# Ledger of designs, part 5: VH-VL binders against RNA-free ribonuclease P

Target 1, 238 residues: RNA-free ribonuclease P, of Hyperthermus butylicus (a2bn08)
Amino acid sequence: MAEARLQRLLRVYVLDTSALTDTRLRSLLGSGSLDEAVRRFAELIASVRIAYGVEVYMPPTVYEEARRFLLSNGVTVQSFEALAAWITIKPPTRHEIRIPASIVRDYVEEVRARLARGLRVAEEHVRRAFEAGGLYAAETASREARREKLGAIIRGLRERYREATRHGMLDSVEDLDAVLLALEVRGVLVSNDEGVRRFAEALGVISIDPPKFISVLQGLLRHSKTGGVAREEAHSTS

## First folded at step 15 (VH-VL; from v1 with heavy chain S56D)

Design w1
Fold by OpenDDE, look of step 16:
Structure w1 (fold): chain C 238 residues (1-238), chain A 120 residues (1-120), chain B 107 residues (1-107)
Amino acid sequence: as target 1 above (238 residues)
Amino acid sequence: QVQLVESGGTLVQPGGSLRLSCAASGFTFSRYWMTWVRQAPGKGLEWVANINQDGDEKYYVDSVRGRFTISRDNAKNSLFLQMNSLRPEDTAVYFCARGLPEYDYYFDYWGQGTLVTVSS
Amino acid sequence: QSVLTQPPSVSVAPGKTARITCGGNKIGYYSVHWYQQKPGQAPILVVYDDYDRPSGIPERFSGSNSGNTATLTISRVEAGDEADYYCQVWDSSSDHVFGGGTKVTVL
């Protein structure tokens, strides 16, 4: 039973959005464009599915997000559909999935802490803006300089606030769906988000990053080619 | 005049405990964030812990989390740092520093520090 | 984790200008604060919020912060300015972060 489970874990994968949007995928797949990368990814998934029965899943929410992202970034509909053809779109059965209360508690605590940090970031930037405003009052500052300073403060606020409140945690329902689906299908979650992976781990879900995922799939195909050659050589010597 | 005076630093063995104190004067202590910063011999400054006005918010550097506890007594104008499970790497001058009323974004006043030495 | 990088040392002749840099990824998005520390003494805040000076700090001390570099500038350097200088920021993930410090030597 343990061996069968392990075998299943190696054959079933669930992708979050980052699995398709990871910038490293281009390099790993040897592609010059995102469109080409997607096509190569489709071929890879197809190959391992046919050869080893590997199943790749994606929640509908992740699918839609990935679709929007990829199509908006130069991926053709044909390339995307080629990929989608080899991915099983399945929603997690949310009403049946149980999450331990301890995990929920920990998550709430994290959210609270993040909100507090966000507030502090905001306060700091209010203070900065106020000080900058004093500079605005100075008759000697050019309009351009003032605008630039204000722009910098706003950009800083947005970035730092996001980092404080969202970075490194489960911050989307799409990612949650991916984790839940992985739990349900007893698959390996593919994600480059540490917060998502930590949440998955807390639920007992195994996670790998997209580069590792690609490496695993490529590795499977390499071994099949060598095994086939060994079998052909064994048959030719008999 | 704002004054911060640290005390309690001494030689302790690894695994030992020590409590540092900071006596504040010359300002309304209860209105300010307070902070501990340490400096190992010949090394730079390292933030250790901070506490808000009411003591309901406490933050720690990762290396001391679970071992150190920052607290304050506003009635006595005192800041404390309870240090447990001390390690040689905790050897440093520990400074008490005043933050801001809003938050301790920076530290406008510092004590002279108290030396904590952790050595077998 | 926000890392602030300072040069280990800066040498300057009396009357000249010393510039101490503090490098960090997008440090311009932070408020940078600077401390002076003389041997055996407590740190003293010399610049806060990038460019503001506490009362009692000479106008010779000034600060700037943009892009990936904050700079403490000490004009008309005096022998008494010989000290270690530390930059510091507050970060939501790392809390208070100090640079490694810069020893300013007045030649």
Scores: ipSAE 0.396, ipTM 0.754, lowest interface PAE 1.1, mean pLDDT 90
Fold by ESMFold2, look of step 16:
Structure w1 (fold): chain C 238 residues (1-238), chain A 120 residues (1-120), chain B 107 residues (1-107)
Amino acid sequence: as target 1 above (238 residues)
Amino acid sequence: QVQLVESGGTLVQPGGSLRLSCAASGFTFSRYWMTWVRQAPGKGLEWVANINQDGDEKYYVDSVRGRFTISRDNAKNSLFLQMNSLRPEDTAVYFCARGLPEYDYYFDYWGQGTLVTVSS
Amino acid sequence: QSVLTQPPSVSVAPGKTARITCGGNKIGYYSVHWYQQKPGQAPILVVYDDYDRPSGIPERFSGSNSGNTATLTISRVEAGDEADYYCQVWDSSSDHVFGGGTKVTVL
C-alpha cells in the first residue's frame, strides 16, 4: 500500500520555466551542449512516461517562455520539439481553481511589506546622496570623483531595491500559472525559483528543484530495470 | 537632555515571563522609532525589536518572534518589552535605544540597560 | 546582508592611528554606523551614515565605506579610546545587523 501510494504521489509533475533553463541541466545529464542536454531530458521523460505513465505538464505561458529561451541559447527546434512531445501543454482552469483566502491575504501582506522595504532602501539612498553632495562639494572634489560617487550610489540603490522587493518573490503570471496548474492536477511542481516554491508550498503543493526531479526520474527507471527483483519481493511479502 | 531609563530586569526561571520598561525624557518621545538591543554577558550587541511612532509597525529578530512583544505608551513616554517563554539564551543586558523620527537606521541615544537573567 | 565581520581585536600605541574594519558583501551599498562601548557602559554612537559624527564626538573619529569594507579610523589614539567598537547597518531582510565587535587596546 505504501509503495502504491508513493507511485501515485510521484506520477504527476508540472514544470515551470526554470525546470528547462536551470544552468545545471547540461552537467546533470552528462551533456556537452545544451542541445544534447535537452535531447537527453526528452529521452528521460519519455522513458518514465512509457514505463510508469508519469504525466508531465506545462502551462502554455511557461512553454512559450521556455521555447524562446532555449532556441535563443543554441537548442535546435528539433530538440525542443522532441522534448515538448512528451509534455502535456495545458492552461490552468483558472475560473475553477480555489485558493484559500488566508493564502491570498498572506500574499498581499508580503507584497506590502516588500514595497515598504523598497521605499526604505530608496530613502536611505537619498540620505547617502545628500551626504555625498555635501562632502564632495566641501572638499572641492573633481567632476570625475563626483560622477563616480553618484554612480556607486545609484548602483547600490538598484541592487538593494531589487533585493528588498524582487528576490524570492512570485511576481509573474507564468510562475503563477505553473503553481495553479500544479494545484489543479495535484502534481509536484518542479522549479528552482525560491518565491515560486514558497508560494506553492503555502497552497499545499509539493515542490522539488530540477536536480531532484532528474534524480527521481532516474530512480524510477532503476526500479523498472529491477522489476524482476521487485516482483519477487512484492510476491514474497503479499 | 535625552534620557532613557530601563527597569524590570531580574532573575527569572526558564519558561517564565518578564516585562521591561523604558522611561524616556528630554525629547518628544512620540516622534521617534524606539528599539531594544541586548547584549549577552561577554558577547556582542544584538538587535531585538523596533517600534514606530504610532506603534502600528513592530519588528523582531527571528529568535524572539512570537515570544516577545514590543509596545509603547506615548502619553506616558514609555517603551515596553513583554518577554514570554524565556530561555537561558535570553540572558542579557537589555538596552533601550532611540531611532530616527522617520527611519530605524541607527541609534543615537541609549539607556544604561537592565539585566535579565534566565536560570533555574 | 546578514553578517558583518570585524576583527576580534586591534592593538595601537598612544598617539597612533587605529583602523577597525567591518566586512560585508557589498557593504559599500549600505549606510554604516559605529558605536563605542566601554566596559560596564552603554554604547554611544560615534559615526553614522558612513562619515558623520554626532555632536560631542572628536574629529579624530572618522569613517569610510566602499566595496566590501567599511572602516572606522581613530587618529591620535588616547587611552580613553580603549573600548569595544561595533559596526551596524539596516538590512531589508535581516533588519538591524551588528558586527561582532572589535576590542581596541591602547598599549
Scores: ipSAE 0.558, ipTM 0.829, lowest interface PAE 1.5, mean pLDDT 88

## First folded at step 17 (VH-VL; from w1 with light chain G28E)

Design y3
Fold by OpenDDE, last read:
Structure y3 (fold): chain C 238 residues (1-238), chain A 120 residues (1-120), chain B 107 residues (1-107)
Amino acid sequence: as target 1 above (238 residues)
Amino acid sequence: QVQLVESGGTLVQPGGSLRLSCAASGFTFSRYWMTWVRQAPGKGLEWVANINQDGDEKYYVDSVRGRFTISRDNAKNSLFLQMNSLRPEDTAVYFCARGLPEYDYYFDYWGQGTLVTVSS
Amino acid sequence: QSVLTQPPSVSVAPGKTARITCGGNKIEYYSVHWYQQKPGQAPILVVYDDYDRPSGIPERFSGSNSGNTATLTISRVEAGDEADYYCQVWDSSSDHVFGGGTKVTVL
């Protein structure tokens, strides 16, 4: 039973959005474009499924997000569909999955800490805006200059606030679904998000980053080729 | 005049403990964030820890977390840094610096520092 | 995590202008502060909030912050300006971050 569980762990993977959007995937798959990378990825998944029975899962929420992202970034519908054909879309059974209270508690604490950081970011930008108002006074600065400066401050606030409040934590329902699905199917989560991976770890879910995932799949295929050649050589010498 | 005076820096063995103090004067101490910054010999400045006005918020650089504790006594206008499990890499001049009344975005006044040497 | 990059040294002739850069990803979104430190002395705040000067700091010291580079400019450099200069920001993830420092030598 333990061996069967281990074997299953090595054969079942759940992808979050980052698994498909990782910039390193292009280089790993030897592609010049994102579209080509997706096609190659599809082929890789297909190959390992056929050869070893590897199963790749994705929650519907992740699927939609990935679809939107990939299509908006030059991936053709055909390429995307090719990939999707080899991925099992499955929602986690949310109403049946139990999360330990300790994990919830820790998460609440983390959220509180992140919100506090966000507030400090906001306070800093209030101060910056106030000071800028002195330099860009209506008497000395053009309307255009004032508008530009204010715009820059707001852009900075948005970006830094987002970073402060989301850094290192689970910050989306899509990512949560991926973790929950991995838990449910007893699979390996593929993610490049540290917050997601930490949450997964807390739940006892094994996670790997996208490069490692690609490496594992490629490694599987290499071993099958060598085993086949060794068997063919053994049969030809006998 | 704002004054910050550090004390307590000495030679200690690895694994030892030391408590640094900073005596503040010339301003309403209880209104300001306070910070410790250190500088290893011949190296740059490194933030170590800071504490808010009431002492309920404390932050640390990762390398000292769990080993160092920043604290303050507003009644005595004093800032402290309890350093435990000291390592050779903790060898540095430790500066006490004043932040801002509501937060510490920058440090407008610094003490002269106190030298902590961790060596076998 | 915010990393601030400074050149290790800058040489300038007396009366000329020294420019000390502090590089960081989208550093324009941060308030940059600058400190002067002479040998054996405590750091002194010379510029805060990108361009503001504390009372007592000469007008020769100015700051700018744009894109990925903040700059401390010292005009009409004097022998007394020879020191190490550090840039600093506050980051929500790393708290206070200092640059590596720049040694300014007045030739």
Scores: ipSAE 0.304, ipTM 0.722, lowest interface PAE 1.4, mean pLDDT 91
Fold by ESMFold2, fold request of step 22:
Structure y3 (fold): chain C 238 residues (1-238), chain A 120 residues (1-120), chain B 107 residues (1-107)
Amino acid sequence: as target 1 above (238 residues)
Amino acid sequence: QVQLVESGGTLVQPGGSLRLSCAASGFTFSRYWMTWVRQAPGKGLEWVANINQDGDEKYYVDSVRGRFTISRDNAKNSLFLQMNSLRPEDTAVYFCARGLPEYDYYFDYWGQGTLVTVSS
Amino acid sequence: QSVLTQPPSVSVAPGKTARITCGGNKIEYYSVHWYQQKPGQAPILVVYDDYDRPSGIPERFSGSNSGNTATLTISRVEAGDEADYYCQVWDSSSDHVFGGGTKVTVL
């Protein structure tokens, strides 16, 4: 039964948006442009799917995000469609997916903690605005100076609030769909997003980053082609 | 006259345990977040742990998580720090500090501290 | 915000002004608090929320915060102001962060 799990581990992958948009992919695929990288990625996926029956999935929402990004950044429709032909677009079957109660409990605790930290940032910025208002009343500041100061305080609030509540958290439905699909198909999630990977790993989903994914696929292809040659060289050397 | 008085600091072997106490007076203790801050000899200040009014929200610096437990007894106006699995790097003066009712954004009153030495 | 940088020391003549800096990336987004600590004594809050003084702290202690630098200013420095000074913020990830401290020496 361990062999069946290992065979699926080598066989089934689920890609999030970052798997197609990671900036390191051009270098890893030896490409001078993003369009060329996408074409080489398509060839790599195709070769490994044909040679090993590898399955590669992506949720529809992630697919559309990746499509918009790549086409906006110089990838031709032809290159993108060539890649997409080797990726199975499938939404997770949400009504049948089971999540351990402990994971849901941990998620609720994490949300509560983040909401509390966000409230503390907001309270801090109310105090900062109150202090600034007192200083500006005493200084006879212009209306424009007061407006500029308020704008700076609000920008600080927004930045600190984002850091307190959203940083390192899975908070998009699209990325959740990638995790759920990986859980459903018992596949390896390919993502460079810290929050997405952490949530997946808590559910027992194995995750790798896009560079590792490329390395694994390249290694599979090399192993298939070079294993017999290595043994023949050893026997013929006598 | 807000007053905070720490006690319980002493010499302890590595791996040992120690409980610090802080007696509060001159304010309504149950209305405030309370905090432990430590200072290694010749070093700066380091936040250790804090606790809300009801004791149901507690936070710790990473280096002590799982080893230290902050607690309070509002009927006795007392704050506590249970320190287990002590290490030489825990050697410090430990201060009891008062935060605010809404959270301990800053510390307006401090005790004089109690020295904990962890050494063989 | 995980690190606040302070100079290790500042020397100032009596009657002059001492300025103690606290550096941090976009520290202007944080409320900065300042503590005075004399040898063998507990810290005392001298400035909070960037600008405010607790009751009993002389008006010659003041604070400012702009860009990447918060500053504690001590006007008309007296011998009794000789101490270590620490800045502090609350950060949502690192919780309470203190600077490394600045020793103010009054000649």
Scores: ipSAE 0.493, ipTM 0.806, lowest interface PAE 2.0, mean pLDDT 88
Fold by ESMFold2, look of step 19:
Structure y3 (fold): chain C 238 residues (1-238), chain A 120 residues (1-120), chain B 107 residues (1-107)
Amino acid sequence: as target 1 above (238 residues)
Amino acid sequence: QVQLVESGGTLVQPGGSLRLSCAASGFTFSRYWMTWVRQAPGKGLEWVANINQDGDEKYYVDSVRGRFTISRDNAKNSLFLQMNSLRPEDTAVYFCARGLPEYDYYFDYWGQGTLVTVSS
Amino acid sequence: QSVLTQPPSVSVAPGKTARITCGGNKIEYYSVHWYQQKPGQAPILVVYDDYDRPSGIPERFSGSNSGNTATLTISRVEAGDEADYYCQVWDSSSDHVFGGGTKVTVL
């Protein structure tokens, strides 16, 4: 009964690029290759479209990004085009979509906080390099040791800077387009990116990850077939 | 030469409010980030809040955000911590500590602390 | 985001060397600072930026930081070195993180 309600409520989905690039798709679709997984995904989307009217959308920016990724990873043009035939490619109507000012304000505050933290990481590593310069002076260390120490400091700077500024944040126009389209079409966003999903949820857009999306679609086809047969048998066997 | 003297710690009931003060001397107070660090009885050190030179950047540990407000008065060489909606887990010795002019990466001078007890 | 792990206690004989460890994931990417605290007293900074000593701290106190471990070393330990010792870093997510502290006992 919960599945029948889900079928009636969740018929529109919007994919971001991660929905097509998630490494778990091969196993979830029972496929030995990524090319076969894409073909099975196309069949799954086609089947739920035909049986339940489930619609799957994608912005053009996401379409282009996913195409480049899949073709570069061994998916044939034929397989990708078979998938794309069942996906509605639609740009969000960006000039008409309204975003609450509070969400924009919160985003600006988050960016400012991340920039400040990034600067503090950089200043710390300037101090670390200064200390290393004194400790690794030429009379106490080889040129090789000094260069290796500098390399380690730069690696640490880069890793900590990324953690402070970019990790877990919506930071691409492709991801934004997916969220905006999901808002516009009142669809469920399919993404495995935590920053994208968090931003979508702040706008009231429901989001699920790609494995859950696949499982829901597969479950719809299984249960509609078996549930219908069992229901008829129960009514007639009194 | 550098001195930090905390005051205002006392026994307060849960849900109450309390204001801590820290008087600074022996350095140019307005050039430094300032910090509150606390230590619960028998436990380790926990950073609470910091504030930059002008008072326009303030940061808090998650457990006190929204309840505590750090502030400073550079004319009086004073640092403050306003504590509202106090909980038993806020019971601790509260230390005033000096950071660096750039940021408070570490704390080179500490006061002797003031005890806050939150209990019925 | 790093948690800092210190042993709860270390025992050392007078005149010997005490080594207090501070464990953290990739702690070599952080500047580590060390504080001494005696009972009923405020902490005192004894090492900062992994290696440096504030003015007035004896040369017996030194620090190192490599891999996942930073170490405070106290050479020629004296009875007056008996105290709790804390390591500390700044982390972009967790802000200031202190280790749990190590009680150094001089027997």
Scores: ipSAE 0.541, ipTM 0.825, lowest interface PAE 1.7, mean pLDDT 88
Fold by ESMFold2, last read:
Structure y3 (fold): chain C 238 residues (1-238), chain A 120 residues (1-120), chain B 107 residues (1-107)
Amino acid sequence: as target 1 above (238 residues)
Amino acid sequence: QVQLVESGGTLVQPGGSLRLSCAASGFTFSRYWMTWVRQAPGKGLEWVANINQDGDEKYYVDSVRGRFTISRDNAKNSLFLQMNSLRPEDTAVYFCARGLPEYDYYFDYWGQGTLVTVSS
Amino acid sequence: QSVLTQPPSVSVAPGKTARITCGGNKIEYYSVHWYQQKPGQAPILVVYDDYDRPSGIPERFSGSNSGNTATLTISRVEAGDEADYYCQVWDSSSDHVFGGGTKVTVL
């Protein structure tokens, strides 16, 4: 039972969008461009698939999101399609996946808390805007000074609202699909998103970040190259 | 005149329980968020807990969550803090403070505090 | 915003100006409030919403907030201004955060 779980951890992975968009991918793959990084990623996935049967999955929702991002950031269609050829695109079977009611309940409570905190940020910034209206009018401030102050208040509101409501939260169907697929195929979720990984962990899904994923695959290939060299030497000898 | 008077602070052994009270007067108590803030001897101020008008929103600092319960009785103009599983680090002067009707963004009136000492 | 940094002490001569700083990452996005506390006494709100004074607080007390620093300014300092001063914000993650306090000594 422990061996079966370990075999799955080594052989089955599910990518969310961050696994393809993580800014560290270029340096980890020794690439000068994102397009080159994607090609090397494709080669890495292909090589471990051939040598060890490693399976890499992605939901269609994540696939479309990643495709839009990569193509808009200089990745060629050819490079993306080369990568996609080695990834199994499969929707989670949502109607058959069971999630403990306590997990759903906890998620609802978290959303409620975040909405309340967001409202508090908004109310604080209404007070700040009212105060600025009095201060800047009384100082005979220029039109541009008033615009700059209003802009600063709005930036503060947006920044603090995002922190209160969205930071570290699973908040998209793409992220949910990645977690559900990982649960369904009993695979390791690859994500750099804290909220996505926390939700996955609550469901018993193991997760790793993209740098660790790359390191694991590269390590497997070094063993494969060693075994391949030994295998080729044995073939040449006999 | 707004007045807040804390009571119930005493010496308690570690693991013990204690209930603090705050009697409010001079304002419509039921319209305001209310708050507990503490100050360990020789240290600064630390927010502990707050509660809305109806008592259906309550928030706690992480170090007391699960051990302390804030409550209020609007008919008696009283705020309470039930402290369970007390630890030496809970030793402090506990202040009752008034927030605003919309939320306790800041505290415009404070009581004089009540000292809680947790030691054996 | 988990931590607000204040200097532990400030010395000022009578009649001069004391400036007490409160440091925090992007604290200009927060409304900063200031409290005065004399030994053995409750805190008193002296400035709220960065700039405003409660009724009864003299105009000598003023506040500012820009960038990563909020400042309480006490003009024409009097001996009676000798106290500990705390800054405070509300943060969505850490809730109410107080600075460590600044002891103002009037020489």
Scores: ipSAE 0.517, ipTM 0.819, lowest interface PAE 1.8, mean pLDDT 88

